# Designs tried in a protein design chat: VH-VL binders against q8ixk2r445to577. Part 153

Target 1, 133 residues: q8ixk2r445to577
Amino acid sequence: FFGMLQNKGLTDYCFDYNPPDENQIVGHQVILYLCHGMGQNQFFEYTSQKEIRYNTHQPEGCIAVEAGMDTLIMHLCEETAPENQKFILQEDGSLFHEQSKKCVQAARKESSDSFVPLLRDCTNSDHQKWFFK

## First folded at step 8 (VH-VL)

Design i24 (framework fv_zigakibart)
Fold by ESMFold2-Fast, scan of step 8:
Structure i24 (fold): chain C 133 residues (1-133), chain A 119 residues (1-119), chain B 107 residues (1-107)
Amino acid sequence: as target 1 above (133 residues)
Amino acid sequence: QVQLVQSGAEVKKPGASVKVSCKASGYTFTGYYMHWVRQAPGQGLEWMGYINPNSGGTNYNEKFKGKATMTSDTSASTAYMELSSLRSDDTAVYYCAREDYGDYYFDYWGQGTTVTVSS
Amino acid sequence: DIVMTQSPSTLSASVGDRVTITCRASQDISNYLAWYQQKPGKAPKLLISAASTLQSGVPSRFSGSGSGTEFTLTISSLQPDDFATYFCQQYYSYPYTFGQGTKLEIK
């Protein structure tokens, strides 16, 4: 399925990817931003390969986590999804990252005015529950 | 100049409901989550849940689902917490607390509303 | 739920003492920990956020440290105004949870 990927706990916030340069979509951190309901930078697709794809621009990006890191970053999608790009969207809304055995949580970016999705130990927190809108 | 002013003390009978208010001033009410925390006499602090005044969205601690209802009135800059089917163990001081801009901690607290449930 | 455990539950001390209160989380909470001071009959007051960031207007004798699962609140030279109950709180994940409190009382 596809749409805006919204957090159950942080109810006004959606996955958002707004790179500084539209010609360089890779390597930047995925953020959370106020849901605007218009798709664009907040439009994602969850695929049968367990990818979260960014389909707003070409080439298509896929959310990934680098080894030893907890931040979600944009990489280029591959023909066969690598393990670091696989997220299991579970029935309870948890987004489980198989390679790290951790869950995606809505979190504050440092003591800043922005939110980001981060890998954290899995809990039943609503901050770790996501749904497509 | 941020202030959270809560309604006055309440004495209720078992089975009744109580609605506590928290009036915010000195900031943009819709820009911050409002949380509710209770403290039974001589006990610790217990998080009940929050309301997002911008969306009306709520998140409750599982212990309070079906028991507490959180609402807000943006025109009055006031948050409300209603507790139904009161029991003696609901006797507590109820606090509203603002979630800090840019973080999840509580930077400002209301003065508290004492709710006493007596038979 | 993340369980927060404080040690000690009660601490007796004298003015001028260095006192340390410990808070342990049942799982890694990074630095998403706050410390609150509560005096009898009053609302809790935020002292420290993000494990170590002192709130504006809080005396410099208060400091916080730690990350992950073990945190400490230190008062370098205890003053009469510091006798109160102190609570740690994790804000890493819902439900938010508090430690049971540490009552700091006169020796």
Scores: ipSAE 0.006, ipTM 0.544, lowest interface PAE 10.7, mean pLDDT 85

Design i25 (framework fv_zigakibart)
Fold by ESMFold2-Fast, scan of step 8:
Structure i25 (fold): chain C 133 residues (1-133), chain A 119 residues (1-119), chain B 107 residues (1-107)
Amino acid sequence: as target 1 above (133 residues)
Amino acid sequence: QVQLVQSGAEVKKPGASVKVSCKASGYTFTGYYMHWVRQAPGQGLEWMGYINPNSGGTNYNEKFKGKATMTSDTSASTAYMELSSLRSDDTAVYYCARESYGDYYFDYWGQGTTVTVSS
Amino acid sequence: DIVMTQSPSTLSASVGDRVTITCRASQDISNYLAWYQQKPGKAPKLLISAASTLQSGVPSRFSGSGSGTEFTLTISSLQPDDFATYFCQQYYSYPYTFGQGTKLEIK
């Protein structure tokens, strides 16, 4: 699947990657933003290796979670996807992170009204259900 | 400070409908799911469903599908729950409850609205 | 649906007693369990979330434990203000379900 990765609970919000410097696309946090369908910032590819790639002209960034953290960050994709970059998109729309055994949830950013995807214990909440549009 | 203030008690005849309101204040209304929970006299709590005030999307307990309708008015920061075709066993206190963001339990509750169905 | 069963349904105790209420889930719910206190004529009040996390402002005499299918709420030294009905709730799967409640009454 590819396209905008939209949240079922926050229906106007999509995965968005907007690095402050376009010459350094890795190392920054993935955010949620109003779905607009207008830019590469909201275009992602879910691959057969269970990666979520930042899919512009060439997929080069892969979403990962560092050990002990709950935020999703952009890393360089590798020939063989490491465990911290593997997400299982399940039939119910859950996005299960292999290494941590947790699910991606739409959540409010600390001390802000902004929303971000975070790892949380898996539930059946609509805030943990995702789909490509 | 977060507050959920519900509409006053209602007495209805069998077959009528009732619409209960829950006015939210002290937080961003569209950022939190609003749930409805019923409690019959002297009995336990029963989850009815929720509404996402940002999208209008709902999820109902199967028992209440076709019976309860949940809506919201974002400009008024108010959630509504309407029950149709009332029967005597719908007599209960109806609560609205806010879902904690990211954690799913109910962190704030309305004071409750008593609905009595009698002839 | 996940069935939540509380034990006992009614518990009589005296001020200063240690009381324990049990809640059992019909299937594994991990730690997605909350405890609520309800006084007559009032809405339920959240006491404990995630099986063991005490809500801000709740007295330290309250504690929760357990995971999977068996959970307990303990009041280490019962106070007059604690006589109420206690409910457990799973928030692991929809529909959310509550235990039938445990009424804690004065002995």
Scores: ipSAE 0.006, ipTM 0.559, lowest interface PAE 11.6, mean pLDDT 86

Design i26 (framework fv_zigakibart)
Fold by ESMFold2-Fast, scan of step 8:
Structure i26 (fold): chain C 133 residues (1-133), chain A 119 residues (1-119), chain B 107 residues (1-107)
Amino acid sequence: as target 1 above (133 residues)
Amino acid sequence: QVQLVQSGAEVKKPGASVKVSCKASGYTFTGYYMHWVRQAPGQGLEWMGYINPNSGGTNYNEKFKGKATMTSDTSASTAYMELSSLRSDDTAVYYCAREYYGDYYFDYWGQGTTVTVSS
Amino acid sequence: DIVMTQSPSTLSASVGDRVTITCRASQDISNYLAWYQQKPGKAPKLLISAASTLQSGVPSRFSGSGSGTEFTLTISSLQPDDFATYFCQQYYSYPYTFGQGTKLEIK
């Protein structure tokens, strides 16, 4: 799959990665932003290794969650996907992070009304259901 | 600071319709699902469904399909639940409740609207 | 539908007592269970989420435990403000369902 990764619950919000420095792709948080339908900073690829790749840059970025954290951060992709970069996109639309055993949920960013994807205990909430446009 | 304020009590005759409102404040209205739950006298809580105020999308408990209609007005930060073809067993307190960050447990509730159906 | 059954339906207790309320799910719901307190004439108030996570501002005498199909709410030392009806709710699967309630009343 590839395209814009949209949330079923927070309709009109998509995975978005727009680092403040275009020469420093890694280390910044993935956010949710209004879906614009043009790809670009909202274009992701879901791979057979269960990676969510950001292919706008070379070298390619892969979404990861650091140990003990619940935020999704951009890392460099590796030849063999490490466990912290593996997300199972399930038939019901859930995005399951293998290493933590948690699901990606659309949530409000602390001290703000802006939205981010965060790891949360898995539920049947529509805020944990994702699909490619 | 989060508040859900519901409309006042209603007394209706069988066959009428009633529309209950729930005005939200203290948070971004379009960022959270709004659920409706009813409680008949001496009975437990019954989930009716939810509305996504951002899209207007709804999901109803099968029992309330064709009976309840949920809508929202983003400019007014208000959710509505209309119940049609009222019967005496629709007599209940109707609550709106905010979903916590995509989990269907409810962190804030409106004060409730009593709907009495009698002839 | 997942059926939630609470026991007892009514519990009489005295201030200072330790009380326990049980909630049973008709199928495995993991830890997707919330507990609510409802005082007469008031809306329900969230006490516990994810079976055991105490909500901010809720007194520490309240605790939740359990997973799968069997869950318990415990009040370690009952206070006058605790006389109320308690409801469990599963949020594992549609439709979301509540237990019938446990009314905690003065003995």
Scores: ipSAE 0.006, ipTM 0.558, lowest interface PAE 11.5, mean pLDDT 85

Design i27 (framework fv_zigakibart)
Fold by ESMFold2-Fast, scan of step 8:
Structure i27 (fold): chain C 133 residues (1-133), chain A 119 residues (1-119), chain B 107 residues (1-107)
Amino acid sequence: as target 1 above (133 residues)
Amino acid sequence: QVQLVQSGAEVKKPGASVKVSCKASGYTFTGYYMHWVRQAPGQGLEWMGYINPNSGGTNYNEKFKGKATMTSDTSASTAYMELSSLRSDDTAVYYCARERYGDYYFDYWGQGTTVTVSS
Amino acid sequence: DIVMTQSPSTLSASVGDRVTITCRASQDISNYLAWYQQKPGKAPKLLISAASTLQSGVPSRFSGSGSGTEFTLTISSLQPDDFATYFCQQYYSYPYTFGQGTKLEIK
């Protein structure tokens, strides 16, 4: 699967990664932003190794769970995907992080006017369902 | 200043269609979602859905799928909501309401358009 | 769908009274709750967002509190301009849903 990774409950929002410095693409939080269909910072690839890859900049990035947190960040892709970079896209659209036993949810950032993908207990909410467009 | 101005009252017969407009001014039209909310006479508020004027993307309340169609015209800064196959229970005041980017609640509302389905 | 229930449906009060309106969500919505005031023949007006944030230009006699499933709108000293219908709304999850409304009328 590849394309814009869109939320079913928050229907106009897509996974988005726009690093503030093009020479340092890793370490920043993945956000949700209005789907624009222009590719680039919203173009992701779901691989057979259960990675969500970001190939707009080099070197290639892979979405990872931030150590000790429920946030998703950009990391360098590895030859063998580590567990924190593996997400199981279920038939119902849930994006399950096996290492933590949690699901990726579109969530509001506290005291902010923005959304981010966060790990939350799996609830089968439409805010936890994702599809490629 | 920020204003949402809706089209005037409509009286329609059962089976007809009606298209309500909501003209925005005082802000960047494509930067905000436009929602539609219905209020039947003497009743509460019911969310119908929204349109993203930038993408044309829509999200409908399941109750209004196949009944309501939301569109927008960026050059005119106008959102539209069309109801098809009108029945007497579609009689209501229809409001447009703006969702400020990232706020999710409705900071500005249109004055409302009364749609009456009679006879 | 998240069901929003207001209490009471109708409230009779006098100018100067302290009035309280309650709103209950059928599931946890954190603080994603707004309060609107609607006068006859007019569009709703946003009073409070994020359960407790008073909007610019709204009189300080209005206040909101609560989190999770229980929310309250309070008017500390009722004024003639406050006789209206009040609605709570959750914006935690689509479809957005409103309470049935509380009509505040002259006693």
Scores: ipSAE 0.006, ipTM 0.539, lowest interface PAE 12.0, mean pLDDT 85

Design i28 (framework fv_zigakibart)
Fold by ESMFold2-Fast, scan of step 8:
Structure i28 (fold): chain C 133 residues (1-133), chain A 119 residues (1-119), chain B 107 residues (1-107)
Amino acid sequence: as target 1 above (133 residues)
Amino acid sequence: QVQLVQSGAEVKKPGASVKVSCKASGYTFTGYYMHWVRQAPGQGLEWMGYINPNSGGTNYNEKFKGKATMTSDTSASTAYMELSSLRSDDTAVYYCAREKWGDYYFDYWGQGTTVTVSS
Amino acid sequence: DIVMTQSPSTLSASVGDRVTITCRASQDISNYLAWYQQKPGKAPKLLISAASTLQSGVPSRFSGSGSGTEFTLTISSLQPDDFATYFCQQYYSYPYTFGQGTKLEIK
């Protein structure tokens, strides 16, 4: 699958990655932003290795979660996907992070009006359900 | 001035359906989510779900899936909540309440619609 | 679901008193908490958002504090119009959940 990765519960929001510097593509947090339908910074690819890839800029990035953290960070893709970069997109739309055994949830960033995807305990909530558009 | 005006009280027999309306005025209807909250007699507040009038997208509390249906009419600036197969335990006051996108809390509420299910 | 528990369930007080109502979340909700006032026969009214942000038009005698799992609503000098039921609400995660309510009644 590929396209804009949209939240079922937070219906107008999509995965979004806008690095502050085109020469520093990795190391920054993935956010949620209003879906604009133009691809670009909201275009992601779900691969057969269960990666969520961002290739609008070079080098290609892969979404990862560091051990002990709950935020989704852009890292360099590896030839063999490491466990922290593997997400299982399930039939119900949940996005399960294998290494932590948690699900990706649309959540509000503390003390702000912005939103981010975070790892949370898996529930049957619509804000943990995602689909490509 | 922002106002949410709900339809009047309803008395229904078990098995019937009821459709409650919430007419918005004083703001851009499609810029805000519309939530529904119920309050059974003498009880607390229970969130039912919301509709995004701009997209028609909905998010339901699992408890109300299959019982409640939320819709909206942007030309009339009106949100609707329909309850099907009414039972006595659906007797409650039903409120609409608006959320500015990204705020999550309810800044304005309708006056409430009392639905009584009695045989 | 996040369970919201209020204490006390009923509070008797006199005009001029300082009253405090507590709300506890079953898990960390940061500051994603609102307080509502409901008078008999009326819709709830938003008093405080983001745990401590007083809404426009709400008297300054109302204040909110707390973060994480423990929150309080304080009325510094109780007025006759303040006798009502108060509800806390978490908006950290769906489904949104409310406390059971605290009924503030005249002594």
Scores: ipSAE 0.000, ipTM 0.541, lowest interface PAE 13.5, mean pLDDT 85

Design i29 (framework fv_zigakibart)
Fold by ESMFold2-Fast, scan of step 8:
Structure i29 (fold): chain C 133 residues (1-133), chain A 119 residues (1-119), chain B 107 residues (1-107)
Amino acid sequence: as target 1 above (133 residues)
Amino acid sequence: QVQLVQSGAEVKKPGASVKVSCKASGYTFTGYYMHWVRQAPGQGLEWMGYINPNSGGTNYNEKFKGKATMTSDTSASTAYMELSSLRSDDTAVYYCAREKFGDYYFDYWGQGTTVTVSS
Amino acid sequence: DIVMTQSPSTLSASVGDRVTITCRASQDISNYLAWYQQKPGKAPKLLISAASTLQSGVPSRFSGSGSGTEFTLTISSLQPDDFATYFCQQYYSYPYTFGQGTKLEIK
């Protein structure tokens, strides 16, 4: 699968990664932004290793969650995907982070009107349902 | 004070390209998206797309994909919009307008650049 | 694409009048709507964001209301400086789209 990763609950929002420096893509938080349908900073690839890859810039980035955190951060991809970079896209649209046993949810960023994907306890909420468009 | 100053009027022949500039001052250039909106004579406003000066990332209206190219120069605090393969129906006033990240609306606009495409 | 329809296309009014301009979205856009004023030969100026939030420096005679698909811009007591074209804009989804404009002209 590849394309724009859109939220079922926030129907106009997609995964978005817009690093402040193209040469330094690592360490910044993945956000949600209005879906523009044009790929680029909203173009992601879901791989057979259960990675969510951002390959618009070089080197390729892979979405990860650091231990004890709930935010999705861009890391460098590895030859064999580490557990913190694995997300299981389930039949119901849930995006399950195996290492933490939590699901990716669309949520408002603290003290901002911006939205971000965060790890939360798994529920049957549409805010935890994702699909490639 | 926030100011967006655009380049002067251009007259071009069909098939040519035009590059419009928008110089920003009075704020942190990399903290705001720069959008482009055009207005043909006697017609309404048409959103073309934006560039993020902080990353160089762009978002184009599908109608302008492959026809408009948006770039920026952070050291000069200037955004550019280049329109290729000009036709007579590209005759319009082209505006730059800024958006604060996450606001989605345009709080400041450039004065506009008139582009006329004729023989 | 979301289609924005403004009514009326042209409105003739006198100083002191209460005028209302309507904007209708082809789908629910919540409150993600802005209003702009454009005078001849000039760039548009932001008047209202989020359907009803008046921008700093905009006279209090301007107000916006509505949510979902129906929105209105009201000028409670028209002044000479208000004769201009008014545009609504949805910023709910890309591509951003504008209404066709309402031209306020002297009666």
Scores: ipSAE 0.005, ipTM 0.534, lowest interface PAE 13.0, mean pLDDT 86

Design i3 (framework fv_zigakibart)
Fold by ESMFold2-Fast, scan of step 8:
Formats: C-alpha cells, sequence, structure tokens
Structure i3 (fold): chain C 133 residues (1-133), chain A 119 residues (1-119), chain B 107 residues (1-107)
C-alpha cells in the first residue's frame, strides 16, 4: 500500500511529515494535517517489513516509537527494520505497534490545536482506523 | 518578535501583473505555511491558498488557479504572490498570514498590500 | 465548499453590554473554528482557536463556545476598543472559508 494515509474518524486528515530542515529528517514528530492530495509531505509507503516509509526526500525516513513514548517520530530506515519501526496494518484498518501492544489513534496535541497520531490502548474507535488513499 | 512585512501599495492598469511580497522575521521561516487572503473593498475575507516554504508545495483555492502564483525565497525569508491579467475586480487588500504547521489557524498577519486596478 | 454564515451582519451596542455573535457552518466542522477581530485599516487579529481556546494577550471578556455547526463569540462587558468587525473561519477542510463578518457599532 502507498499514498496518503487517512483517518476514518477524522475524515479529512492524513499522516503528514514536514521537517523544518530537509537535510535533518530525524527526530521530529509525525502530525496529522488536512489531506491535500499532492503527495509530497503526505506520501507514505507501507512495506513488506511492516514499515511506514516517508520517501519524498532522500534519505528515506521510517516512522518509529521510542521506548516509553506514545508519539510517532521519524527515524532513518535500516536495512532490517527494527521492532520499534514495525506497524501491523490490520484488515479492520487498525495500525498495531507490536513492540508496545498499542494502536495508532488520531488525537489532539496538548500544546496546540492540531491533531497527531499517538499510541493508545486498542479500541474499535474510528479514530484508530486508517486507510491509504 | 514575529513580523510579516508586506510590499507597498500598487496601482495597475487592466491586463498588467502584480507581485506582492511578504518578508518574515522572528521565527524559522520553513516551519510555517504562508497563506494568502484577499479582501475586496467593504467585503469579507477570501482564502486564496498557501505555500509550504520548506518544500515549495502550493495549494490553491480553485477560484484562483491560473490567476495567482505563489512562490517563496527561503534565503530571504520572503513569500510572494503574483496576480496575472489584472481586472478591476482584482482591486483588493491582499494579506499574507502564517500558519504554524499543524495548527491550521492564522496567528500572525502581514499589514496588507492594497492593489488597485483602474483604467 | 463549507459555507459560514454569521448573525447578525451588524450589531449596535453600548459600552458595558453583553454581546453575542453567532456563526453557523453548512456542515459539521467539529470544533475547527477560529474567530478574528478586524479594526478599520488594519489586518485581522486572531482571538480564539478551536472554537473556545482564547489566545494569549486577548482579554478574558472574550469567550467562544460551540461545536458541530453552531458557534458563538461572546463579549461579556463591551469596551470601547471592541468596536470592530468580527469574522469566523472554518479550518476543517479546504478551501478555508470565512463568515461574511459582523460589524459591531456604537449604539
Amino acid sequence: as target 1 above (133 residues)
Amino acid sequence: QVQLVQSGAEVKKPGASVKVSCKASGYTFTGYYMHWVRQAPGQGLEWMGYINPNSGGTNYNEKFKGKATMTSDTSASTAYMELSSLRSDDTAVYYCAREKYGDYYFDYWGQGTTVTVSS
Amino acid sequence: DIVMTQSPSTLSASVGDRVTITCRASQDISNWLAWYQQKPGKAPKLLISAASTLQSGVPSRFSGSGSGTEFTLTISSLQPDDFATYFCQQYYSYPYTFGQGTKLEIK
């Protein structure tokens, strides 16, 4: 699967990554932003290694969750995907992070009025359902 | 402190083009989207579109596609909006307004540039 | 496109009055609504985001409420500096759209 990764519950919002320095893609949080259909900063690829890759710029980034955290952060992709970069896209649209045993949910960011994807206990909420467009 | 300073007023004839600038200071220019908003005399606000200075990517309101062109110069921390084939109904105040990426609303606005199109 | 409609278009009030301005969206926009104040000859100024979040430096007499399709901006005790035009804006989907504005005039 590839394209814009859109939320079922927050219907007009997509995964989005736009680091302020294109030469340093590591360490910034992935956000949710209004889907614009242009690809670029909203274009992601779900790989056979269970990675969510950001391949708009070189080098390619891979979404990861650091130990003890609930935020999705951009890391550099590795030749063999580490466990913190693996997400299982389920038939029902859930994105399950195996290492933490939690699901990716569209949620409000505390420090602003924006939305971000966060790890939360798995539920049947539409805010935890994702699809490629 | 955050400032958006726009170029001065312009008076143009029908058929001409105009390029309005918006110079940003006091923040990391590439961390914020720059939007353009039009206000015709005595009228409300109309969203024209935005540019992402980090990528150069743009998104236009359908009404302004083919009419407005948005660009940016990251080295100068300046956003531009050019209107082509000017008509009298393009007479308006044009604002730049910044959006902190991920916030969607406009926290700082330029002072506005008045564009008058008259024969 | 989402159509934003404000009521009233003009409102006459006196200093000390409680003033309420309404904004209605043509579809559910959750709480993705901002309020701006514009004084003659000046750029708009952000007052409220996410329907009810007051911006830093904005006087506490301003408040916002609502969700879905109906929103209100309230000024609890009108001051001379508050005579201006007020606009609501949805940021739920593109294109972003504004209400037509409510002009608050001295009675």
Scores: ipSAE 0.067, ipTM 0.720, lowest interface PAE 5.9, mean pLDDT 89

Design i30 (framework fv_zigakibart)
Fold by ESMFold2-Fast, scan of step 8:
Structure i30 (fold): chain C 133 residues (1-133), chain A 119 residues (1-119), chain B 107 residues (1-107)
Amino acid sequence: as target 1 above (133 residues)
Amino acid sequence: QVQLVQSGAEVKKPGASVKVSCKASGYTFTGYYMHWVRQAPGQGLEWMGYINPNSGGTNYNEKFKGKATMTSDTSASTAYMELSSLRSDDTAVYYCAREKYDDYYFDYWGQGTTVTVSS
Amino acid sequence: DIVMTQSPSTLSASVGDRVTITCRASQDISNYLAWYQQKPGKAPKLLISAASTLQSGVPSRFSGSGSGTEFTLTISSLQPDDFATYFCQQYYSYPYTFGQGTKLEIK
């Protein structure tokens, strides 16, 4: 799969990666932003190794969740995907993070217009359902 | 002590517009979507749409596009729903309802505003 | 649009009775179903979310079950305060839709 990774519940929002410096693509949080249909910062690839890759900039980034954290951070892709970079896109649209046994959920902060994908206990919420467009 | 307090009953003539308010208290107004639902006399509930008070973004039920306009005033913690070109079949009780964070269902409702459209 | 159908439309019961109200969705909505209670002249009140999760402060005699397309609301021992109209609502997809309501009447 490849394309814009859109949320079923927040139907206007897509995975978005907008690093402050195009030459330093790692270490920053993945966000959600209004889907614009132009790819670019919203273009991701789901690989056979269960990675979610960001190929817009070089070197390629892979979404990861560090131990004990719930935020999705961009890391460097590796030849063999480490466990913290593996997500199972399930038939119902759930994006299951294998290492933590949690699901990626679209979430908002109180008093904030900003939305971010966070790791949460798996539920049937549409905020936890994603699809490539 | 979350509360949603709506404006009082309105009586309007066909062709007029009406603007219903919903004042929120007891929580951070901009942190939750506000939905509007109407109920015609003796009928069921009908979802009209929602507004995100933080961004002003809206999503309308297709049936109400071009007829209802949802807005909000962050400084007053108040959501508004304006219905234009009123017809007699717009006679209903209009409710605002807060969406539960991350879960979509309505955890708190306003008391309702009765709008009567008659000649 | 997802069509929600409740049965029965009206139900007569006595205090102490066990009553069951059914809600059917025209397509699979998983467990994205809420139940609301509405008394005459009042706004609806959330009773149950996610098909079976009881809202805080709602009496334990209320319970919900089901998934997919068929759901039930059960009141294990009817109390005087329970005579009201009950609505189911799907929040699986927009537009959100409600059942037509089940009016629970005395006797």
Scores: ipSAE 0.006, ipTM 0.555, lowest interface PAE 10.0, mean pLDDT 85

Design i31 (framework fv_zigakibart)
Fold by ESMFold2-Fast, scan of step 8:
Structure i31 (fold): chain C 133 residues (1-133), chain A 119 residues (1-119), chain B 107 residues (1-107)
Amino acid sequence: as target 1 above (133 residues)
Amino acid sequence: QVQLVQSGAEVKKPGASVKVSCKASGYTFTGYYMHWVRQAPGQGLEWMGYINPNSGGTNYNEKFKGKATMTSDTSASTAYMELSSLRSDDTAVYYCAREKYEDYYFDYWGQGTTVTVSS
Amino acid sequence: DIVMTQSPSTLSASVGDRVTITCRASQDISNYLAWYQQKPGKAPKLLISAASTLQSGVPSRFSGSGSGTEFTLTISSLQPDDFATYFCQQYYSYPYTFGQGTKLEIK
C-alpha cells in the first residue's frame, strides 16, 4: 500500500516527515500532522518487507525505532530490512513493531500540543489503528 | 477497582500555601497522566494541568504557571498539587482526574478537596 | 484556546421527557469530546467519550452524537436520578476546556 498513513482515533492526522533539508533526510523524528491530501511529506509506502518507506527524497528513508526508545525516527533503508525497521500492519489496523513487540500509537508530545507516533503496549484503542488513504 | 482518594478540606488565610493530595489505587500509577481540575463555587470546571508520574514531567495551563506546583510520589502512588500565595479567588473544589490510557479523556475522578481562603 | 459553549444553560423537564443538550466548539475538534455528569456535592462522572461512545455502567437512555464543532447529548426518557449538571469537554488540544455546564432540573 502507499499514500497517507492516517490514524483512526486521532481523526484527520497522518504520518508526516519534515527533514531539515534535502541533504539530511535521516535522523529526525516522525510526527503527526493534519492530513492535507497532497502527498509529499505525508506520502509513505508499506512494503512486502514490512517497512514504512519515505520516498520523497533519495536515498529512501525507512522508519525505525532504536532499542530502548519509543519514538519513530527516519533511518536509511537497507537491502534487507533490519528488525528495528519492521512493522506489521494487522487486519484490525494495528501497526505492530516486531522487535519491541509494541504498537504504534498516536500520542501528544509531552508538555506540548504537538502529536507524534510512539511505541506503546498493544491495546484495542483507536489511537493504535492506522490505514492508508 | 480504580480509586482516587483526595485529602480533606482545608481552610487557609490569604498568603498561605496549601498542598492537596490524591492517592491512587487499583492500577499502575506510573502508567497514566494525572490531571488537576478546579471548580470555584457556582462555576464550571477549569483545567489546571497534568503530571506524568513516570517522568515527573508537567504541563500547566498558562493561568496557573507560577501559582500551582504538581508533584508525585511513586512509592506512595500519590499525586500532589500545591497552591502558593493563596487569595480569596482560589476558593474552590480541587479534583484530581486520571487521563484514560491512550484516549485522553478523564475516566476516573477523585472526590474533590474543598479549599476555602478567607481572612 | 478552544472555547466550548453549551446550550441551554438551564433546562427543566419532566420524568419521561426526551431532553437534548448541545455543545459547540470554536474550532474543529473531530470526535475528541467527552460528556460528564455532576450531581450536587459530587465529582464529575464520565458518561460518554469520543463524542458517541457510552461508558460501561451508564444507562442506555444516554447517547451522544456529533463531530467537528457541533455535538449533542440526548437522554431519551428522563429519570429522577438524572438531576445533575452536564459538562462537555474537548481533549483535542491543551489547554483542555469545558463548556459552562447545563443544569438539568427534574420537575
Scores: ipSAE 0.008, ipTM 0.578, lowest interface PAE 9.7, mean pLDDT 86

